# Designs tried in a protein design chat: miniprotein binders against q9lnl0. Part 5

Target 1, 290 residues: q9lnl0
Amino acid sequence: QLRHGFYEGTCPPAESIVGRVVFNHWDRNRTVTAALLRMQFHDCVVKGCDASLLIDPTTERPSEKSVGRNAGVRGFEIIDEAKKELELVCPKTVSCADIVTIATRDSIALAGGPKFKVRTGRRDGLRSNPSDVKLLGPTVSVATSIKAFKSIGFNVSTMVALIGGGHTVGVAHCSLFQDRIKDPKMDSKLRAKLKKSCRGPNDPSVFMDQNTPFRVDNEIYRQMIQQRAILRIDDNLIRDGSTRSIVSDFAYNNKLFKESFAEAMQKMGEIGVLTGDSGEIRTNCRAFNN
Below, E stands for the ipSAE of ESMFold2; O stands for the ipSAE of OpenDDE; V2 stands for 0.75 times the mean of E and O plus 0.25 times the DockQ between their complexes.

## First folded at step 3 (miniprotein)

Design qN2 (at its last look DockQ between E and O 0.39; V2 from the best seeds 0.00; counts 0 for: pae E 6.6 > 1.5, pTM E .691 < .8)
Fold by ESMFold2, look of step 4:
Structure qN2 (fold): chain B 290 residues (1-290), chain A 87 residues (1-87)
Amino acid sequence: as target 1 above (290 residues)
Amino acid sequence: SPEEVRQKIDRLIDALQEAMKTGDPLLILQLAWEVLDLAFELGNPEVQSLAYQIEEALLQFKRTGDPSKLEQIANKVEELIDKLQEE
């Protein structure tokens, strides 16, 4: 029961309100695209795109935010601002899950990525448990990654589009790639640069795309080919026989990458959605309704 | 595969020895994340329970920057690696 234009009759300005809020934040801080991409991925692959990630923990009850793998997720204030405006115009109408979906789509376009339609009509989930968080880490094998993506309905090509596309913007902390700095196969100039960058205090971070860190484009795949991938999983994509040809195709064809990434994002945004009378429409995205 | 997991455990043991010898904060943090990735691959409930303890310790270190929390992380990583060796 997802459809295009779900709110056309019940909240006509829904998508434009979200778009304006996202634009205003993006205009002030180009890292918004990386934040929203990570937010949607971490929400959708953990028991479906139901905005469970947005729930704040309480003294009595941890949430998905209580897990260290989610410690770097940010941008929740963007969703809050959109929700606040939507509640003034269309009370109890637009789900937090749809706001995340629309906001991420719009932020990708702002960063030079593909423009694509999303279906709407998602409802918000009623659980957020730390034990549900099973997220792909940077040192997992390609075989393990393929199995994980297959379990949620994605083939290898979709996986490569999402991993690289999700890493064309954003940062990685030095603690996540110390194995790369020691790898003699890594580009020696980049390795030396990273070694210097990682001498800073408090686990400093670097951009995963060393060339176009604020644009959604295929540059990350070119970096992989050149032995300049920051994370082990990204380097494994070019080294593994099951994925290397896909990496090459995206590296040499930005249009193919953008089309594949758009399709992958559309599919990801529909994982395990709640529709109809399932779930709820939260009035505060950080908390379940009473 | 089980062979790939055993090879990864062997590498983690070597890295743990280096981390304990040098006390390098960055290596300790890397080990914590790498052990969490291995827990993802294994899915064993007891391993997952130890992984959650490491997750909490990492969050506390991020919040405080306290070097004593780094030692706590190293100890929990060692405990998880020892558990993985028993399997």
Scores: ipSAE 0.072, ipTM 0.594, lowest interface PAE 6.6, mean pLDDT 88
Fold by ESMFold2-Fast, scan of step 6:
Structure qN2 (fold): chain B 290 residues (1-290), chain A 87 residues (1-87)
Amino acid sequence: as target 1 above (290 residues)
Amino acid sequence: SPEEVRQKIDRLIDALQEAMKTGDPLLILQLAWEVLDLAFELGNPEVQSLAYQIEEALLQFKRTGDPSKLEQIANKVEELIDKLQEE
């Protein structure tokens, strides 16, 4: 079972070590929060929070890293650094899955988002298959999102907090929102700006939150209300009757958003976790122990 | 509904024709993401192999910028649309 203080007796400095490593990376590069949020989401919604996403492909075996949807996932070196230090202090004790969850939590707080506690005791998965990677894309409907999130235990309000909250920081490549650029309902000034930004070669990127791209705050929901959402999946939240009022609530109450996002992230980090004797404690987050 | 799926497929066919006519890489990439989203919505295991091939080609294109990978994406997208029309 996951619990608070799981490492209290076996590795007391575990969370402080992860927090220091995350702070050092974030202090040099504010985009670390976006990187770790994406890593946590992509790990947890694919076979649970078991660090399957971290496995490198080999000549004989592809992994979840072998798919286009994971091409933008980054920050693996942050997890590696924390794991290396933890293995020196507490050999074979702290799972890579727990490191990802703790690192994501700390990066959210550093970016001005909510501070919250997480339960630990996750173990690492023994599988990483490209065929398991089924992720919501940028153009899915609200109905599709509701069905997907319900299948993993989330209600509509939590879904709105996670989709929007996850996009308060970070970038989207131009190929993900060409449908938005063609949409006359999009804010006309932003649409013109994006047409210029997307003229460049090699699929350039733009910030998903145009006003506060490095802050975990409710600004993304205010952008949705102003018809300024970059991705269709975000824009759909303000247009759909089942989500519109929740978007408004978050847009006008940052404290409510932060509280809801913290609860959502706690629940996200507990999806499909392996505990007890299941899975393993990897010594290298990028490879199975065998 | 079957009618909604048919309408989505019809829009994808139109988008594919535009992408093929112009050779615009952003249109080809956008179309790839749209067919992957539709494949996910339908949950059909028969299209999963094609979906994986599109995902792999997208990753390679993002890393290399190789136009041959963009052509592979367009071809696999066409194959996936054809498969979806059979359903």
Scores: ipSAE 0.296, ipTM 0.703, lowest interface PAE 3.5, mean pLDDT 89
Fold by OpenDDE base, look of step 4:
Structure qN2 (fold): chain B 290 residues (1-290), chain A 87 residues (1-87)
Amino acid sequence: as target 1 above (290 residues)
Amino acid sequence: SPEEVRQKIDRLIDALQEAMKTGDPLLILQLAWEVLDLAFELGNPEVQSLAYQIEEALLQFKRTGDPSKLEQIANKVEELIDKLQEE
């Protein structure tokens, strides 16, 4: 069972080690927060938080990482580094799944987001199958999103917190929001800017949060209100009556957002986790033990 | 409403057919996303699966530039259209 301080008796320095590694990377590259957020999300919503996303594909066996939707996921080296250090101090003790959870938490805090505790005790899964990767697209309706998130235990408020909070940092490739740059409802100035930016080759990226792209804050929601949402789903949140008020509340109350985001992150990190003797503790996060 | 859903389906079918004529991968990708949303609304896993397959093929094409992927995409789009017509 997951619990706070799971490693206090088996690996006391577990969380501090992860935190240090995360800090070192974040200090050099603030995009780490966005990377880890996406990593955790893409892992957790696909057959639970079991670090299945971290498995490298082989010639003989594809993995979740092989899927195009996961092509942009980054931060694996951070997890690897943390795992390496942990294996030296506490061999075969701390799961990759927990490392992801702890790392993401710490990264959020570094980016000015909420500080929250996470329960640990996750085990690593034994399956990483591309066919399991079912993720919502950037143009999904709010209704569809609500349904999907409910299926994994999220209410509307935590869904909004998670979606927006996850987008308050990081970038989106131009290919993801072509519909937006053609949307007459989008802020005209931003639309023009994005059109210009997206003329470049190789599918350029833009910050989803145009104002504070390296901070986890409620700024993304203010931009939604301003019709400055980049992704369609984010714009849909402010347009849909079921989520509009929540977006508004977050836009005007950063504290509320942070609290809600913390809750959302905690909830996300506990989706479909393996505990006890289930799964394994991988020694290499990129490969199953056997 | 069912009628609205039907209209949406018809629009998507038309758009997909047009996209097939133009062969614009980006347009097909966008439509795939819309179909994906529709698939969730309809609760149709087959439509959903096809949408994901199209997306994956498109992304692969983007990464590799392999023209053979375009043919695969075309075939899947046709299959998707057929499935949507069954709704």
Scores: ipSAE 0.111, ipTM 0.604, lowest interface PAE 2.4, mean pLDDT 93
ESMFold2-Fast, scan of step 3: ipSAE 0.257; ipTM 0.661
ESMFold2 (binder alone), look of step 4: mean pLDDT 79; pTM 0.743

Design qN3
Fold by ESMFold2-Fast, scan of step 3:
Structure qN3 (fold): chain B 290 residues (1-290), chain A 87 residues (1-87)
Amino acid sequence: as target 1 above (290 residues)
Amino acid sequence: SPEEVRQKIDRLIDALQEAMKTGDPELIHQLAYEVRDLALELGNPEVLSLAWQILEALFQFLRTGDPSKLEQIANKVEELIDKLQEE
């Protein structure tokens, strides 16, 4: 099973090495936090946190990367670099799945989010199938979201922390929120700004958090209250009676948001994990062992 | 037994001193892992920490060629020898 200090006896510098690699990438490009959050979410909600998302497709074998919803997932080179360093120091010891979890945790802290410990001991999966990819879209209802999160063991409060918290950093392409631009309930000044930003070809992107796009903080919930949520899925959280009070609690208490988001991220990182003798320890995060 | 543990400590100290004279990074790498195993047997977190700091610095040197890491390795090996002698 997963435990704190799993690598203390086998690779004690494991978390230090991952953290240094993540810091080096983040220092050059603050969007790394958004990239790693998306990577972990897309990995964990599809057959568990087993690094199945990292597998490259081949001519004969598609992978989860083959699905259009994963086309924008990035940051694989960060995981590769950490893995290369770890294989030199501690051969065949640290799983790619643990690297993703540690890297995401450290990137959240770098972006001003909560600092928290994670349990480790994950092993890497032996499967990566496009047909397994089931992800919530940007326009889904709260009822649909509650059902989906309940199916993986999460309550409503945790769901609000994950959906909103995951959108505190990062961008959305204009094609994903045309329904919001047409919505007269959206803040009129922001709506006018987005109409201008979304002119032209090639599907431009905008920051989901208009005020603090590189910080993991509660600002996204304040924007929901102000009718400034970019995605429909975020706007729905303030409009629905089952989630409205939670949005308000987070919007007015950053400490509560950070504590809730940390707990949510710990739970997210433990979905469907492989431990013990299950799975494998890949030597290359992008390919199964023989 | 305590006598067997003391023999292991003495052997590792001698080997680490020799490695410092030769500057052989492969030998230092091998010895750092042997010290890690001994530290786990002793239940000594300071010795364990020093072994891993040496391994991390060695990895950085091999990855980057940064000569400051060689100095760091030498200093940490000296600290490690001192701690092993206190056992």
Scores: ipSAE 0.000, ipTM 0.128, lowest interface PAE 21.6, mean pLDDT 87

Design qS1
Fold by ESMFold2-Fast, scan of step 3:
Structure qS1 (fold): chain B 290 residues (1-290), chain A 87 residues (1-87)
Amino acid sequence: as target 1 above (290 residues)
Amino acid sequence: SPEEVLQKIWRLIDALFEAMKTGDPELIHQLAQEVRDLANELGNPEVQSLARQIEEALDQFKRTGDPSKLYQILNKVLELIDKLEEE
């Protein structure tokens, strides 16, 4: 069972060690928050928050990392560093899945987002299969998104907080938003800027939040209202009647957004978790124990 | 700024883990002074109370070589971070 203070008796410095490692990486590179948010999302929506995403492929066995949708996931070295230090202090005690959850939580706070507590006690999965990877694309409709999020226990308001909140930081590659560049309803100055930026080779990227790309705040929702959303999935939230009022509420109330995003992230981190005797405590987050 | 204060705290946490690994009494003494100075700079009574508890745990570790009390105080260090970030 997940609980607050799970490691209080078995590894009292667990959260402090993770937080320090995350701060040291974030202090040198503000994109760490975007990296860890993407990592937790991609882990949790695929067979639960069991750190299956962290497993490296072998010559004989592909892993979730082998899927093209996961090629951009990064920050594994941050998790590795935290795990290495935790294994020195508390051998075979703190799961990689808990490290991902704690690291993501701390990185959100560092980027000006909400501060919140997480329950811990996750165990690491024994499987990482490419065929299990099913993620929403950048062009899906609101109806498709509502159905997908409902299937994992999220209501419409929580969905809007997660989709928009997850895009307050980070980048999108030009190949993912060609439909937006062609959309006459997109802000004309931004459209011209994106057309110019996307002329380069190797699928260039742009910030999803054009104003505060390193801050977890409600600015992305204000961008949606201004017809400045980079991804279709974000733009759809302001256009659809079922989500428009929620976008407006978040755009004009940063406190409400932060509270909703914190609750959403807590719930996301608890999807399909392994506890008790299920799974294992990996000694290396990138490999199964045997 | 709040960001500069947060950076100072994380550097003190790094130094705390080094002190616990080495048992160096000079580093322990320096850490106790830095904790006291930071708490005085911030002027918050709850922060000052947490700083006193950290100083007592550091003195206990210096006397006995047992870091168990310091590990117990790490949760209180997280509370200190939370308090300072609220400011």
Scores: ipSAE 0.000, ipTM 0.157, lowest interface PAE 20.4, mean pLDDT 85

Design qS2
Fold by ESMFold2-Fast, scan of step 3:
Structure qS2 (fold): chain B 290 residues (1-290), chain A 87 residues (1-87)
Amino acid sequence: as target 1 above (290 residues)
Amino acid sequence: SPEEVRQKIYRLIDALLEAMKTGDPELIHQLAQEVRDLANELGNPEVQSLARQIEEALDQFKRTGDPSKLLQIAWKVLELIFKLLEE
């Protein structure tokens, strides 16, 4: 059972320790929020928020990190540092899965997003298989997104908050949006800028939010309305009848977006969680206990 | 201000982690005093109740040399203050 204050009796400083570690990393590098958001999304939508994403591959056993879609996931050292400090204070008590959830929540607040409470009590998974990774691509239709999110318990409004909100910070590599560069419906000035930026070798990246790339705010939805969405999956949200009104609501009401995104992140952090005696409390977030 | 209090909490967390690693009696004593002072500054009844427990645990530490209860209470004070700042 997840609950507020799960660690109050067993590790009272748990959330404060995580928050300090996240702040120190974020203070040095504002891209930490984008990194942690992507980390939690890629963990939670696979086998639930069980920290299976954190497992390093070995010569004998690949892991979720071995999948191409996860090659760009970063920030593992932030989770490692928090875990190291927590093991010093409260041995074998705080799960890696809870650290990811708390760290992501705190990084959102640091980037100007909503402040919200999370329930804790997650335990770490005992499995990390490449074959379990089923993630939405950057070009999928709204119908495909709705079906995928519905399969994990999310309604359309929550889906729009998560897809757009998750993209309000961070970058996309040019290989992921070639279809948008070729789309005459894209804002012409932005399209010209992206053609120039993507001309070079080594798959360059661009900010997904062109105006406020380091803030968790509703600007990404305003970019969608202006035909300036970088990824097809984001552009599709303003073009589809099922999602268009929700995009508009978020674009014109930052408070509504922040409240909806907070609720969506709380719900996402509770997907398929292991509690009680299921799973384990890892000593090292990158490796299963013996 | 809330930001100044948050910075003090982060510094005290660093000090608590160092105290646990080294067992430095002077650091433990200084830490207990700083946590108690911070708790009293807030004027919150629940925080002030825990501050009284810090005084009692500090006396126990002086008698026994065992900082365990003192550190436990110090962590509880900092966690409660941090939660109040998020309200």
Scores: ipSAE 0.000, ipTM 0.289, lowest interface PAE 13.1, mean pLDDT 86

Design qS3
Fold by ESMFold2-Fast, scan of step 3:
Parts: sequence; C-alpha cells; structure tokens
Structure qS3 (fold): chain B 290 residues (1-290), chain A 87 residues (1-87)
Amino acid sequence: as target 1 above (290 residues)
Amino acid sequence: SPEEVLQKILRLIWALLEAMFTGDPELIHQLAQEVRDLANELGNPEVQSLARQIEEALDQFKRTGDPSKLYQIANKVLELIDKLQEE
C-alpha cells in the first residue's frame, strides 16, 4: 500500500512543505536532526510507524509520552507546524505518520547524511498506551539487540547501522553511561573529561559523537574502534564477534555507511504501518480525531 | 499573474528537491532547463533572479550534497506568494 509519490494526485506539495518546515527549524537549531531521529525510532519500534508517540496524555488517558523513556523526546512542534500548513492546502490528506518519516529523512540529509526516497501512505494509529513501550536500554548486550531487531524484521547489519547511525548525532545524559565512566577500557582522556562533565547537578548531557556531533556520518563507528563510545550499547558493537566487522566496515567507508543507513531508515519507516482504511488521518497530530 | 508564476516556480523547486533525493541527474537537468525557460519567456527581472539563485543552489548541491539553498529559495517564494494573497 505504501508507494513512492503517494500524494502526487492528492497533495502534490506534501513532501516539500514538510522539508521546508524541517529546514527552517534545523537552520536555527542543528539539534533538530537528533530530535527527529529519536522521535522516529521511538515511534516505529513501538507498534509500528503510526504516530502514536505524538498523542498527548489526558487526565483520563495516559499515552506513550507518559513513559519516562520518552520524556526526552522533542520536536513535536515541528510536526505540528508541518501538519498545520498541510491541513490548509490539503485538508484531511497527509498523515502525521508520513510527516514524521519525511521530516526525519530530510533532517538526515541536512545534517550531511544520505539522501533517499521514502514510500508514503501511512495512516495514524488509534492507540497510544504506555504498556506498549518496549525500548532497548543503553547497556544491553549485542545478543539482546539482535533478538529485538530480528523480532521486527531486521538483520544484524541493519541493526548496527541503526544503533550507531542513530547515535551519530545527539546527546546522552550522564546517568545513562555511569558504567562506561567506571570502565578502564574506555579511552582514558575521554574518561577523565566525562568524569569532569558529569560532576554537576541535574544530570548533564554530553554529545554521543565527540568529534562531529551535528553530522550524520560514520565518525561514531571510528569512536567505537577507539574505545570512545559513550553508551555501552554502542561500545558492545565493537566488542562482539557478530558485529565487530560491520563496525569496522562502516568506520573505514563513509559511503557504505550512508548507503546502509539510508536502506535501514527506509525499512524502519515501514515497520507495522497502517494503510488503506486502517487507522485515521488525524487533524491534530497530538490528539485522536474523536 | 505574478502569483501563478511564483506557484509554478515553487512546484519546480519541489520537483528539484525530489530529484536531488533520488540522484537522478537527467531529471535535475530537465527541471533546471524548465526554470531557465520560464525566466526567459517571461522576461521578468524578479523571475530571472530566482532562476539564477536556483542555478547557484544546484551548483552548491552538486559540490556538497547539501540542499539547504534550495529550501531557502523555496521559503522566499512562499513568502512572496503569501504577501500577494494578503488582503
């Protein structure tokens, strides 16, 4: 049901409107790419790419936003702005789920990552339940990651591209990597820097990619090889025999990483999608229609 | 009308952005030519200026892979359309 050019007849400017809104936000704030990558990951791996993550909780009904793991998800106003513009030119036509996918794709390109096409035709979900949120933690083993990604149809190579590629931009709060700060195998100079940065109150954050924190490139894999990965889940990829060679391939071939990440993002954006008559086209991305 | 011309330019920019994501050099060439043709046929200095900016943005994209300048031009065109539609 998903196809390229889904909106060609019903809303020809759909992808362009989304891209322009994303560019406006990204031009003022380079962290937009990290925000949108996290948003799409958290949406797609929980009951599919159906924009259920966008639903605000009410006094009577909690939502996926009620879960602590989603407290750091941001960029909802970008999706809102795109939706507002799209509703003015093409009422009740473009799903919030498609907006998230298009916005994330465009933000990747803006940050120097790969440029790629996405298929569209997603419809918005009718459920947003805290109990559905099952996300990998920052310390999980490679075996746990492989099992989780396999359960949603991804092979080991795609998993390495998504975990590492998703962390090439953005920050991690100090509370998420205390095990790394205590690990003598972590690069000693970086360990000393992180001990200093993490001394403050309010759980400060650090860039996951210490060299190119605003670019979607292969630098995170080079950091893994140098024992400079911030999160244990990233560090584990270079230590495990099933993923080590893939990390090396990406670290030494940025073109291969970009191609693999583009393919991985295309596949991720198609997990568990609702199409045809399933779901709805929300008028407000933060609320069900009725 | 000026509004119709700007809307046509906007559609061409959107098509160029799509072509850039597909990596289709033939389509990019065809669309760039349509922009030039529009500027030449109308003889409008403002349209000619936009066409030149689009050409510069495509050169930048060819060198760097960065579509930012095309989005900036699209924003400018949209602002002009909005201004023409205000009452």
Scores: ipSAE 0.000, ipTM 0.279, lowest interface PAE 14.5, mean pLDDT 87

Design qW1
Fold by ESMFold2-Fast, scan of step 3:
Structure qW1 (fold): chain B 290 residues (1-290), chain A 87 residues (1-87)
Amino acid sequence: as target 1 above (290 residues)
Amino acid sequence: SPEEVRQLIDWLIDALQYAMKTGDPEEIHFLAQLVRLLANELGNPEVQSLARQIEEALDQFKRTGDPSKLEQIANKVEELIDKLQEE
């Protein structure tokens, strides 16, 4: 079972080491928070938070990294560095799955998001299969999103906190929001700016939060209210009767958003976890032990 | 925004109180991270310098367990809070 202080007796410096590694990377590159949020979400919603996403493909075996939807996931070197240091001080003790959860939590705090505790005791999965990757796209309807999140145990309010909180930092490539650029409901000045930015070659990217792109705060919900959401999935939240009031609540109450996002992140980090004797403790987060 | 800076100052005050109460290096690490975030948000070289000093004091505390280093961290964070409230 997951618990607070799981490593107190076996690796007391575990969380401190992860936090230091994350801070060092974040200090040089503010996009680390966006990278780790995306990594944890893509890991947890595919067969649970078991670090299956971290497995590198081989010539004989593809992995979740082989799927196009995961081509943009980054920050693996941060997890590797934390794991390398942890293996030196506490061999075969701290799972890669726990490192991802701790790293993501710490990166949220660094970016101005909520500070919160996480339970640990996850073990690493023994499979990473491209066919298991089922992720929501940027254009899905609210009804589709609600159904998907409900299937993994999330209510509507938690879904809105997680989608918005995950998009309040980071970028989206122009190919993912062409439908928004053509939408007359989008803020006209922003739409004109995006039309210009997206004419370039090599699928350029834009910040999903146009005002505070490096901060985990409620600004993404304020952008939604102002008709400035970059992705259709975000814009849909303010337009749909099932979610509109929740978006408004978060837009006008940053404290409420942060409390809700912390709870959502704690719950997400506990999806389908392996504990006890299940799975393994990898020595290399990118490869199975055998 | 002024609203966001106020929120960060509130978190810094809470984090300082919690770090001082527990003496836990993990809590002190979060305090240092929050100070760094404020320094970068404000773009102020003096605040940036103070953030580095706090991180050095934290590193020394982690290595030695010396409570005087914890007091030094508390004093430096209080200096930052005072400076930010003056602005």
Scores: ipSAE 0.000, ipTM 0.110, lowest interface PAE 20.3, mean pLDDT 85

Design qW2
Fold by ESMFold2-Fast, scan of step 3:
Order: C-alpha cells, then structure tokens, then sequence
Structure qW2 (fold): chain B 290 residues (1-290), chain A 87 residues (1-87)
C-alpha cells in the first residue's frame, strides 16, 4: 500500500536526495521538467508506474525503449544519479518507480507548478515489453482521448488537466503538427511563423507553450482559446463541447489549474502500482535484478 | 520583479515560522527548493550569496533537525531583506 512518509523509518533522506539531484540537473537545464513529465506519463500509462520504461534493451530482449514513441524519452541519467546516491545510504530500499514519481513532482514545483505530496511504496516491475506500449498520438480526437483516459480511471476534467498541463513545458517536432500548419483555423500569424520555423532538414522543434515554455502554468489553455495550440490534440480540447468549459476554467483561473493538475499527477502516479511483495527493488534502474 | 522578490522573502519568513512550529521535513524540503529558485532569479551577487547561505542552513536543518538552524535562517532572511531594500 502506498502511503505518505513511506520511507520515514527506512530511508529518511530519500526525498531530499532526489530533490537535490533534480534541482542540480534543472539548474543546468530548464527542460528537465518536460523530460521528467514525459518519462512518468510514458511509464505510468504502460502497465502502471513500475519503472518498466527505464529498462534498457539487451541483445536477447527488446524493451519499451525499443518503441519509436519512446525514442525521445530522456532524463534517465537523473534517475540513475538519484538511485546511485540512495543505494549508498539506503541499500535496496527506494524503488526506481518512487524515484521517478518524486523527481517529477519536484521538477513541477521548480518550474512554478503546484507543490504537492505524493504517496510512496511502489516496487519495480519485472517486465518491459514493446507490445505493451499504447500511447495517444498528437492528432487524436477528444472522443478517443476520453475513451483512453476513462479506461485507466480518469474523468474528463483530469484528462484536460493532464493533456494540457503536460504540454505547458516541452517541445513538439514539426512532423507532429503539419496538420495544424495547414489548418486555416490556427492563428494566422502563428501559422506563418511555424511554416518558416519548420522549413529545412532534421525535423526542427518548437515550444508547445509559446509564451512561458519553462513554466508549469495555465498559459497553454489561454493559447488554446486564442487558436494558438501547436498540437491537434490540444486544439481539439477547445473545439469540443465536452471539454471547452474546462479549458476556459483553467485559462482564467491558474489556481484551479494548479490544484487540478496536482490531483491529476497524484492519481497518475498511482496507476497500476506494485506494492508489498510484488515486483522488486532494483539496484540498477536500467536492469532487472535477475 | 523586485516586488516579486520581496514577496518571496516575506513568504520565506512566514514559512520559517511555520517550519519551526511543525518541524515537518517535507515542508522544509519545499522551502529549500524555493530558496534555490530565489537565488537563481536574483541578479545581485551579494543577495545571491545570502540566498545560498540560507539554502545551506535549510539543508543542514533537514539533515539534523537542529532548531538552532531555524534561528540562523531567520537572521539571514532578515539580512536578505535589508540588502533588497538597498537596491
């Protein structure tokens, strides 16, 4: 069972160590928050928050990292550094899955997002299978998103908080939003700017939040209202009757967004977790103990 | 922006009083992150140095639980306010 203060008796400095490692990386590179948000989401929606995403492929066994959608996931060295330090002070105690959750939570706070408590006590999974990876694409409809999020226990409001909130930081490569550049409903000035930015080789990227690309705040929802959403999946939220009012609520109330995003992140971090005697406590987050 | 820095310092004073009262390690954790964030937002080397000293004292408090560190932090926060008023 997950609980607040799970490590208070077994590894009292656990959260402090993770927080310091995360801050050191974030201080050098503000994109750490985007990296960790993507890492936790991609881990949790695939067989639960069990750190299956962290497993490196071997010559005999592919892993979730072998899937194209995960090729851009980064920040593994941050998790490794925290784990290395934790193993020195508290051997075989703190799971990689808990490190990911704590690190993501702290990176959100550093980026000006909400501060919130997380329950811990996760154990690490014993499986990392490419065929388990099912992730939403950048062009899916609201109906498809609602169905997908409902299947893992999320209501519509939580879905809007997670989709938009996860895109308040980070970049999108031009290949992922060509449909938006061709859409006359996109803000014409932004559309012209993106057409220019996306010329040339190597699939350039742009910030998903055009105004505050390093802050976890409600600005992305304001951009949705202004027809300035970069990805179709974000733009669809303002155009669909089932989500429009929620986008508007978040766009005009940053406190409500932060509270909703914190609750959404807490719930996401608890999807399909392994506790008690299930799974293991890895000594190396990139490899099973066996 | 100087107004935002002053608001952060006022917040830190209030948070320190609450931390002294409750002794909650997680509250101290977030307080340490706020001090580090403040240090990054400041453009004055003396103010940045003082903010770092506050962070070091907070880290020591988190490690030891020593209440004397809270008094040291409170004094450093007051000194930080004085420096900011001189700006």
Amino acid sequence: as target 1 above (290 residues)
Amino acid sequence: SPEEVRQKIDYLIDALQEAMKTGDPLEIHFLALEVEWLALELGNPEVQSLARQIEEALDQFKRTGDPSKLEQIANKVEELIDKLQEE
Scores: ipSAE 0.011, ipTM 0.383, lowest interface PAE 9.4, mean pLDDT 86

Design qW3
Fold by ESMFold2-Fast, scan of step 3:
Structure qW3 (fold): chain B 290 residues (1-290), chain A 87 residues (1-87)
Amino acid sequence: as target 1 above (290 residues)
Amino acid sequence: SPEEVRLKIDFLILALQWAMLTGDPEEIHLLAQEVRYLANELGNPEVQSLARQIEEALDQFKRTGDPSKLEQIANKVEELIDKLQEE
């Protein structure tokens, strides 16, 4: 039962509280948008948007956080702060899954991306298993991406909006794009710059969008056209016949990109959601109630 | 519900494709077990049989180190993905 205004009668300040917490964190650190986008994507594509990603491992069992691909997910303290305040005002009412969705939406708007409404009424999952985590890697082919996104209900256009849009902010570690540094098709000046940046120890990182690393805009698609995509998965989108025209459309029309990204984010936030009496309303986003 | 079963199938297909891409035999084994337990809800004995064959080939590989079993596993995983997509 997802609907707009789900908490209107049960916790009227729910979205305002989440928005204020997100703004306070974003105002001090603009990388919050990248963190929350990554968090929602990693949560939603694994058994649906049920906040299973938030569960801490225990001495008895691992969780999705135990998987290496999730080691870079951050921002859990933002969700915790929003949940703590919501539990004081509206005990056992607002799900962690809804907090993640609302927080991500607000962080996109703060970073200059689209403003959009989300439906709420998600409930939190009762499972968080490492074996459920199957995320796309930075080197996967367009065919693999299309198949993976199709398996969770996305067409090619929404896939291009999500992959590129999700990478318009944030960083990638050097270990994730060594194949690009070796690719003579990459912009030669950028390739030389990345070779220098990646010489250091401890797997340094670079901005995925070299021009507007803190703004949710269409610049990532412009970078793809200019042979400047950092990750192979992004570069593949401009090189493959099934996605090339979509990349071009977004690169030359920021309004179209924002509208498509908003629609894609709304759809992503509704993957595999638990509603009604399924799941639970956690009191601590990092632990099951029992 | 039928929608919940469909969602489980979609996630398993994604998981199997990823495991195949990474070539992780232990991950394929765990996914084959999960598919086998879901097979009763799917009503597809071919899916259950194929998942069981993958588990058996992985067990044989672990016991003998025979690399021909890895080829059998890869082929059976491809067949399993195709059967799940037919659902």
Scores: ipSAE 0.000, ipTM 0.090, lowest interface PAE 22.6, mean pLDDT 79

